# Designs tried in a protein design chat: VH-VL binders against q0aze0. Part 18

Target 1, 268 residues: q0aze0
Amino acid sequence: MKIILVNNRFKENTEKKAQEIAGQLSALNVEVIIDNGLDEPYAGTVDFIMVLGGDGTMLRAARRYGQRAIPVLGVNMGTVGFLSNIEINELAEYLPLILREEYSLEARMMLEVAVFQQQSLLTRVFCLNELLLRSNSPRMLSFALEISGQKLEPYRGDGLIVSTTTGSTAYSLSAGGPIADPQLDAFIVTPVASHIINKRPLVVSPEREISLHLLEEREAIIGIDGQIKMDFGAENRVLIKRAPHPLLMVNLKAKPFFTSIDRSLQRQ

## First folded at step 2 (VH-VL)

Design n2a (framework fv_inotuzumab)
Fold by ESMFold2-Fast, scan of step 2:
Structure n2a (fold): chain C 268 residues (1-268), chain A 124 residues (1-124), chain B 112 residues (1-112)
Amino acid sequence: as target 1 above (268 residues)
Amino acid sequence: EVQLVQSGAEVKKPGASVKVSCKASGYTFTNYWIHWVRQAPGQGLEWIGGINPSGGYTTYRRKFQGRVTMTADTSTSTVYMELSSLRSEDTAVYYCTRDLGYYDSSGFKYFDYWGQGTLVTVSS
Amino acid sequence: DVQVTQSPSSLSASVGDRVTITCRSSQSLANSYGNTFLSWYLHKPGKAPQLLIYGISNRFSGVPDRFSGSGSGTDFTLTISSLQPEDFATYYCLQGTHQPYTFGQGTKVEIK
């Protein structure tokens, strides 16, 4: 059995805790690879991925490994989050179940984001929450949205979010998007501070392709899961599709989504 | 808009240390890594290392490990690079530059804005 | 370390000429997601380097459209379609896919 431990090296004691857990796993004859985000993802065969940290660390793990159809477990290291399943102080209790592969899997859709310059592919990334297009200056953007070749009326405003259902409670929520059951596969398209009154959030089939480009030369940024930033200009186009594989999240204990989000929204 | 301003030229004896500063302005200091790149006379550009001002995390090229230390002061938006045990071959112009890199293999990694450079001369 | 080699090491050109510079890496710069972190810089004596192109072919803000980039895998090209007086400089490619980051040795573009 081979396990990748994904950690956030920028947090105090996270690296030491990862090494401690790696030692425990090695004593049980498990091969351990530690991934702190400093280079290419591990390319070898892997049986399980354990993410030590908060939601940000899980989002990074999903981008790096989510397309490999490998079970991914979120282990919370002290910050409250939606993407972890167990707390670090519960790991010893659940470790035998992990090693015997006695757990259920929950599939979470991901986005495939391809950025082009003219007809050339510049970059391709996968993400769990959302793509954000936003202005990088005080000036409003003017941009075009196409859904499966259908050209919508131009958008004017600060930007647009294209979100998974998992991402419905992240940036899309703050911009006025709906809360979606993460078990549902759909794109949620949410305008950011639109100056066109009739631009509503859209819920779109995950089989559709979404395309964005600027109609005027502006300084804009594409953001991925709030972690990756890319300059976006009038010569660029982004294409968004459902990723080929969902992220396979490990469930060791019930974590009720709707009661959790309901409580979160009541606390101002 | 975005500016990186470095400290002035330094002349040092072999075995001494030098500390170069890089003051950032015009953007959110903690959102971008700062890297250091040098150019020795008649040579090309060489990457030394980088620092994330948000967490203070550093990454150094192996040949400088143990001799280089990078620090960040968030209150003044300033990054420092200290190089110890100086040799004549450390004579170079040292640049700080801004980057988005968390080194996680996704997204763009590029050096968009640069300081004006600091000449460090090491002579016997 | 990933080796990055530029060709030619130097060239002589006149204003209005088309200039092509090649950058070759010892291994693929595409990571497991298909992302390639290859950028180009212009450097003049006494000045800081300036970013021209990032992500193989994406022109940085304010860079004239005579500059273009192309390539994939291990073979990359910077093209200047019509050389201007301010373009006489040394050009560097940088690979940012694999640590440590490595620059090419540079290509000096000189007046003919």
Scores: ipSAE 0.014, ipTM 0.478, lowest interface PAE 7.7, mean pLDDT 86
Fold by OpenDDE, second read of step 3:
Structure n2a (fold): chain C 268 residues (1-268), chain A 124 residues (1-124), chain B 112 residues (1-112)
Amino acid sequence: as target 1 above (268 residues)
Amino acid sequence: EVQLVQSGAEVKKPGASVKVSCKASGYTFTNYWIHWVRQAPGQGLEWIGGINPSGGYTTYRRKFQGRVTMTADTSTSTVYMELSSLRSEDTAVYYCTRDLGYYDSSGFKYFDYWGQGTLVTVSS
Amino acid sequence: DVQVTQSPSSLSASVGDRVTITCRSSQSLANSYGNTFLSWYLHKPGKAPQLLIYGISNRFSGVPDRFSGSGSGTDFTLTISSLQPEDFATYYCLQGTHQPYTFGQGTKVEIK
């Protein structure tokens, strides 16, 4: 068995824990690769991914490895979030199950985000939570939203969020989006400070495609999961689709989503 | 299996228009750009333009702007290229091709599948 | 427009020969993210072009290992380690990084 331990290099406690766990796993003849985000994603074949930390670390891990259809376990290290399954102090207890591959998987839809310069692909990423388009100035943006080729009325506002159901409890929620069942596959399109006061979020079929581009020569940015930022201008287009592969989240411990919503949201 | 099937050969007079079709099958039509490339007799390959079937966004080589129009019919999974004001130098084999850059895990762009080609002859 | 120049325009070779074709662009084909959209195609008369190499050095599915690609920035090379009878054709490089997309003028590989 080969395992990637994903941690946050900026969090010393997760680094130390990763080293410790790596030692324990090595003693059990498990090959371990530690990914603290400093280097490029490990290109070799692995059997399991452990994410040590909070939701941010999970999002990074998902972007780096989610397309490879590898089981991913979130191990919380004292943070509040929705993407961890067990606590760090529980890892020892569940380690035998992990090694025997005795766990269930929950498939979470990811976004496939492609950014273009006209038709030239600049970058393609898979992300677990959302894409954000927002103004890089105090002025509102005018941008076009197309859904499966259907051109909606131009949007005017600070920006727009395209989120997965997993991401519904992230930035989309802060922008007034609905809370979605993570077992549901759907896009959530949430306006950010629209000039139309009652502009409602859209729930869109995962079978559809979403396209965004600016209608004016203004500076904007694209944000991915709140961690990746890139400039976005009039010459650019972004295309959002359902990723061809979901993130396979490991469920070692039952974690009811709806019963934990209030607790989790209050802590954020 | 991915297939691009083009319409048959055309013979046109100078000044006329020609519309070539490219029917796609074996994949999600709206997921990929379709490009058109031509080869005149004794010449190399020349990129004409491309269309995103999702939304119909197009980009054309400047040389052809004003004369070329690309359209997509999602209901039939067909892309069309219309070239107007035909000239003798437009005599060529025209190919449609699929751009796989979007779905390739490496993030690279390339034309993986091609139509069989359509000969367009412009003669007085 | 980005100009792409292939060399040579034509060459004569025998079966078993090592063949090298060069493609030079007027500017770097690396995009802002470091990806280079340089691909190579084989074209035979009466047939559709066929993809050989993409992303400088990646062989497309089904392409024999005698085909290889290398290069960076503005200089790229297609190599056929041992020419086979079915390899006599015209080869094109394509840059897909900058619009408009442009092909090299082609290299015809003929039988000696």
Scores: ipSAE 0.007, ipTM 0.495, lowest interface PAE 9.6, mean pLDDT 90

Design n2b (framework fv_inotuzumab)
Fold by OpenDDE, second read of step 3:
Structure n2b (fold): chain C 268 residues (1-268), chain A 123 residues (1-123), chain B 112 residues (1-112)
Amino acid sequence: as target 1 above (268 residues)
Amino acid sequence: EVQLVQSGAEVKKPGASVKVSCKASGYTFTNYWIHWVRQAPGQGLEWIGGINPSGGYTTYRRKFQGRVTMTADTSTSTVYMELSSLRSEDTAVYYCTRGYRFLETYPYYFDYWGQGTLVTVSS
Amino acid sequence: DVQVTQSPSSLSASVGDRVTITCRSSQSLANSYGNTFLSWYLHKPGKAPQLLIYGISNRFSGVPDRFSGSGSGTDFTLTISSLQPEDFATYYCLQGTHQPYTFGQGTKVEIK
């Protein structure tokens, strides 16, 4: 068995823990690759990914490895979030199950985000939470939203979020989006400070495609999972689709999502 | 092994243009931004800009806007920096350097560097 | 632009000395996730700069243990616990949090 340990290179405690865990796994004849974000994603075949840290680390791991259909386990290290399945102090208990592959998998829809300049692809990324379009100035944006070829009325406001159901408890929630069942595949389109007071979030089928572009020469940015940022202007377009692959999240123990929402949100 | 190999020294006259190349190897070329940093004689390091080889997205320091153009050739894993309207103040050693991975966040650091290219602007 | 100021601009030291270099930014270098993109570089004449420390305190691959980084917010420190002959160089800090990315003016470590 070969395992990738993903940790946060900016968090020394996770680095140390990764090394410790690597040692333990090695002692059990498990090959371990530590990914602290410094190096290029490991290109070799692996059987399991263990993410040490919070939601941010999981999001990064998903972007790096999600397309490879590898089981990904979130191991919380004292942070608040929705993407970890077990706590670090529980790892020893569940390690035998991991090694025996006695766990269930939960498929989480990811976004495929493509950013264009004219007809040229600037970048493509898969992400677990959301795409954010927002103004880079105190002025509102005017932008066009198109869903499966259907052109909606122009949006005016600070921005727009296109989120997965997994991302519903992230920035979308803060912007007034609904909390969605993570077992449901859907897009959540949440306006950010729309000039229309009652502009409601949209829940959109994962089979549809979403496109965005600015209607004015304004400075904007797009953000991915709150971690990736790039400039976005009038000559740019963004196309959002369901990723061709889900993230396979390991479920070692039951976590009742809805009964834990209040507790988790109160901590944020 | 990650390597960045730059083109040789250049001597230019004021008003001319210079194009410096940076050939990357030892990693997936399109996964990382390449940035350019220069050092004028007696001065410190100065960031010029960066390019994403995947699609050619660029970001430049404002002072270089309109004069600098960065391009990438994925077939040869080479990034180019062209600086036009050269002035004596542009005399410097220019470095290419690898920045953040495209699928992650902002540039945290520059981990690998080219050997540098001396560009001399003199009448 | 975010200004980054190093102190001192130069210092003289002997082999075996403890050397401390400070970097101060005009604003916090921490992002919304709490990550701070402060890195340190060693630069010798005629050579390419070399990454020493990233993310405030993480040593880059191959960097000796005598190099360490610390700090938070706007104040950061590079420490060489015991200066070695190969450590005489100019050191730069870099903030990579805000565009444009900016270096400190450098600290030249010279032999006493």
Scores: ipSAE 0.019, ipTM 0.477, lowest interface PAE 7.1, mean pLDDT 90
Fold by ESMFold2-Fast, scan of step 2:
Structure n2b (fold): chain C 268 residues (1-268), chain A 123 residues (1-123), chain B 112 residues (1-112)
Amino acid sequence: as target 1 above (268 residues)
Amino acid sequence: EVQLVQSGAEVKKPGASVKVSCKASGYTFTNYWIHWVRQAPGQGLEWIGGINPSGGYTTYRRKFQGRVTMTADTSTSTVYMELSSLRSEDTAVYYCTRGYRFLETYPYYFDYWGQGTLVTVSS
Amino acid sequence: DVQVTQSPSSLSASVGDRVTITCRSSQSLANSYGNTFLSWYLHKPGKAPQLLIYGISNRFSGVPDRFSGSGSGTDFTLTISSLQPEDFATYYCLQGTHQPYTFGQGTKVEIK
């Protein structure tokens, strides 16, 4: 069995804990590859991915490995979140089930984001939560949204979010988007501080293609999962579609979505 | 306008250390990596390493690991490269350059460059 | 480390000539997502390097259309369709896909 252990280099003591766990797994005849974000994703064949950290670490793991159809387990290191399944102090209890492959998988859709400059593909990325287009200055944006060849009336405001259902509880929620069942496959298109009255969040088929471009030269950025940023100008276009493979999340412990989100909303 | 402005030329003795600065302006400093590239006399370009000013994450070419340290000061939008245990082979023009990337640890190209800093190691 | 080799190491040309420079890598430069970061730079004595082409074929802002890039996998080419006086320089390719990032040894384009 070969496992990738993903950790967060930017969290104190996380790398030391990752090495401790790698040692424990090696003692059980498991080959471990540690991914601390230093280099490109491990290119070899892997049986399982264990993510040590909070939601942010899981989002990074999903971008790096989510398209490989490999089971991914989120192990919480003390940060409250929605994407982990077990806590670090529970790992020893569940490890025999992992090694015997006695767990269920939950498929979570991902976005494929292709960014063009002029007519050339600049880059292609995958993400679990959302793409954000936003102004990077006090000036509002004017931009075009097209859904499967259908051109909508222009948007004016601070930006737009294109989210998965998993991302419905992340930035889209803060911008006024709906809470969606993560078992539903859909894009959620949520305006950010729209200056046009009656621009509402849209819930569209995951088979749709969504494109965005600026109608006026402005300082704007594209954000991916709240972690990656790039400049976006009038010469750029972004195309968003369903990624070829969903993220396969390991379920070892029941974590009912609706009671979890209800509890979170009452707390905050 | 994006600009990278480097500190002036340095002359050092073998075994000393040198610290070169690179001040960025015209963009959001924490959105881009800064990398360092050198060119020794009569030789080609050599990548040394880079730093993400957001969080201070660094990556170094193996041959410089243990001799090079990169740091960032977000209050002044300045990146520093310190190279220790200098040898005559370290005589080179050192450039800082902005790395354009999308993904954490994924591919770059270097879009804007500083003017270069000549470091001479001579006894 | 990924080795990057340019050919030729030098060439002599006249204004108006078509110039091609080749860059070959020791392994594929496509990452697991199909992204390939091969870029080309122009370097003149006493000046900083300048980005010409990134992502194999994309011209950087302000770069004249006489410069073009092509290639895939391990073989890449920079073409200057009609050499101008300001184009006499040394050209470098860079593979940015795999760390450590590696430059080719350079191709000097000089007056015939």
Scores: ipSAE 0.006, ipTM 0.509, lowest interface PAE 9.8, mean pLDDT 86

Design n2c (framework fv_inotuzumab)
Fold by OpenDDE, second read of step 3:
Structure n2c (fold): chain C 268 residues (1-268), chain A 123 residues (1-123), chain B 112 residues (1-112)
Amino acid sequence: as target 1 above (268 residues)
Amino acid sequence: EVQLVQSGAEVKKPGASVKVSCKASGYTFTNYWIHWVRQAPGQGLEWIGGINPSGGYTTYRRKFQGRVTMTADTSTSTVYMELSSLRSEDTAVYYCARVSYDILTGKYYMDVWGQGTLVTVSS
Amino acid sequence: DVQVTQSPSSLSASVGDRVTITCRSSQSLANSYGNTFLSWYLHKPGKAPQLLIYGISNRFSGVPDRFSGSGSGTDFTLTISSLQPEDFATYYCLQGTHQPYTFGQGTKVEIK
């Protein structure tokens, strides 16, 4: 068995823990690769990914490895979040189950985000939470939103979020989006400070495609999962689709989503 | 395996044109920019320009503008660099390189290189 | 164009030595988001250049840990902690933050 331990190099506690766990796993004849984000993602085949940390680390891991159809376990290390399944102090207890592959998997839809310059593809990325388009200035953006070729009325505002149901409890929520069942596949399109008062979020079928582009010369930013930024201007287009593969999240411990929402949100 | 394979060595006279090819394989051709870099004898590496095979968008170093043309053939996964009005100082080994940009890390770099093509310009 | 000055132009070293190469840019290589696109390449005669470090300090896949990168803004360093026989080559820094891309002049690492 080969396992990737994903941690955050900027958090020493997770680094130390990763090393400790790596030692323990090695003693059990498990091959371990530590990914603290410094190096390129491991290109070889692996059987399991263990994410040590909070939601941010999970998001990074999802972006780096999610398309490879590898089970991903979130191990919380004292943070508040929605993407961890067990606590670090529980790892010893569940480790035998992991090694015996006695766990369930929950498929979580990811986004496929393609950014273009005119007709040229600049980059493509898969992400777990959301794509954010926002102004890079105090001024509002004017942009076009198309859903499966249907052109909506021009939008003016600070920005727009296209989120998965997993991401519904992230930035979309703070922007007034709905909380979605993570077992549901859907896009959530949440306006950010729209010029139209009470402009409502859209829940969109995962079978549809979402396109965005600016209608005026303005500097904007594309954000991915709140961690990665990219310049976005009038010459750019973004196309959002359902990723062809979901993230396979490991479920070792029952964690009822709806009963934990209030507690989780109150702690944030 | 991801690789770039370039055309063979060229010998040209001053004033002529040369067209070097770079065939890509092992990855989605249209997803990555291809840049060209050269090295003249006894000199360092010099960036020439780049092309996005998706749409054919190009960017050239100013000193080469007007003389260099980069094109892409998606049907053959091949990028071409044509340099006209050749001069003796254009004698160099020319490399194509894949530029990988990954917003996962926010970085881009040249990770795959062709084997190089020697272009000799002499009377 | 952004100028990148690499130093030294050449150096002689022995196996096991610590080697340091520096690059200085004419302006900050950090973009508006704080990302710096400074990479290091190894080049041997008759071979294609090879990527070593990207984004200042990230080792590319397969690159030995004796290679490390550091720096910020306009000053960057490639360090080889313990030079190995296969490391004798010419090294180049490359900035990709600003168009056009520009290389340093190169540093030839020769055997003493």
Scores: ipSAE 0.005, ipTM 0.489, lowest interface PAE 11.3, mean pLDDT 91
Fold by ESMFold2-Fast, scan of step 2:
Structure n2c (fold): chain C 268 residues (1-268), chain A 123 residues (1-123), chain B 112 residues (1-112)
Amino acid sequence: as target 1 above (268 residues)
Amino acid sequence: EVQLVQSGAEVKKPGASVKVSCKASGYTFTNYWIHWVRQAPGQGLEWIGGINPSGGYTTYRRKFQGRVTMTADTSTSTVYMELSSLRSEDTAVYYCARVSYDILTGKYYMDVWGQGTLVTVSS
Amino acid sequence: DVQVTQSPSSLSASVGDRVTITCRSSQSLANSYGNTFLSWYLHKPGKAPQLLIYGISNRFSGVPDRFSGSGSGTDFTLTISSLQPEDFATYYCLQGTHQPYTFGQGTKVEIK
């Protein structure tokens, strides 16, 4: 068995814990590759990915490895979040189940984001939560949204979020989007401070393609999962579609999504 | 460590142009707008305009449109403000400032300022 | 342009005094999210302006807790609960909601 152990390179305590876990796994004849974010993603074949950290570390792991159809387990290191399944102090008890592959998998859709300059592809990235188009100044944006060839009325406002259902509790929620069951596959398209009062969030089939471009030259950025930032101008176009593979999240214990989010929303 | 350092004082004749520099250090230059603000003797602060070093996009207050040009050199992490057709009323201390902006969280503020550049326009 | 007016234009105070400065805008500074881009700055002769408060009431890092901001819509207040010697300066509010961005005319806080 070969496992990638993903940790947060900015947390010395987490890196030390990753080394301890790697040693324990090696003693059980498991080959461990440590990904602390400093190097390129491991290019070889692996059987399992264990993510040590909070939601941010899981988002990075999903971006790097999510398209490989490999089981990914989130292990919380004390940071509150929604993407971990077990706590670090529970790992020893669950490790035998992991090694025997005695767990269930939940498929979580991902976005494929392709950014073009006119007709030329500039970059292609994958993400678990969302793409955010936003103004990088107090000036509102004027932009076009097209869904599977259907051109909507122009948007005017501070931006737009195109989210997975997993991302429904992230930036989309803050912008007034709906809370979605993460087991559903759908795009959630949420306007950010739309000048047009009747622009509502849209829930769209994951089989559709969504495109965005600016109608006026403005200073804007594209944000991916809150971690990647790209300049976006009138010469650019972004195409968003369902990624070829979902992220396969390991479920070792039941986590009731709706009661968890309900408690979170009631905390002020 | 985050710092903006401006060029030194200038004395110009009416009708001339002045170019003031603002060199950034200690942060990712292209991640923040740089705005320019001036203060004439005995007057308050006045916003002139700003530039995003990423892409070179600019915004100017209308009264300066046609006389002000802002540019950025990413290789030296330096922003320039050039003001042409100088008048005596342009005598002021000119400041550059780093702008933190985020529309979703309601942030807009100028957190790091240059030391100021005195521009004197006299005959 | 959105006009921003500060009151008073100047005041005399002693160390330990409570000082309040108001800032009024000619139109609402709330954007469509309900966010208001109103910040306060301290300015001394020969020095660069210094950020005190942003988003109406958020103290910038390193700013003493004697400084506080409040307000909504068109009326905003900066309060210094107990004036210190280093606080004798000119104070400016800045609206960043509507371009062009506009400073108030300033309030000079002078030694009594």
Scores: ipSAE 0.000, ipTM 0.405, lowest interface PAE 16.7, mean pLDDT 85

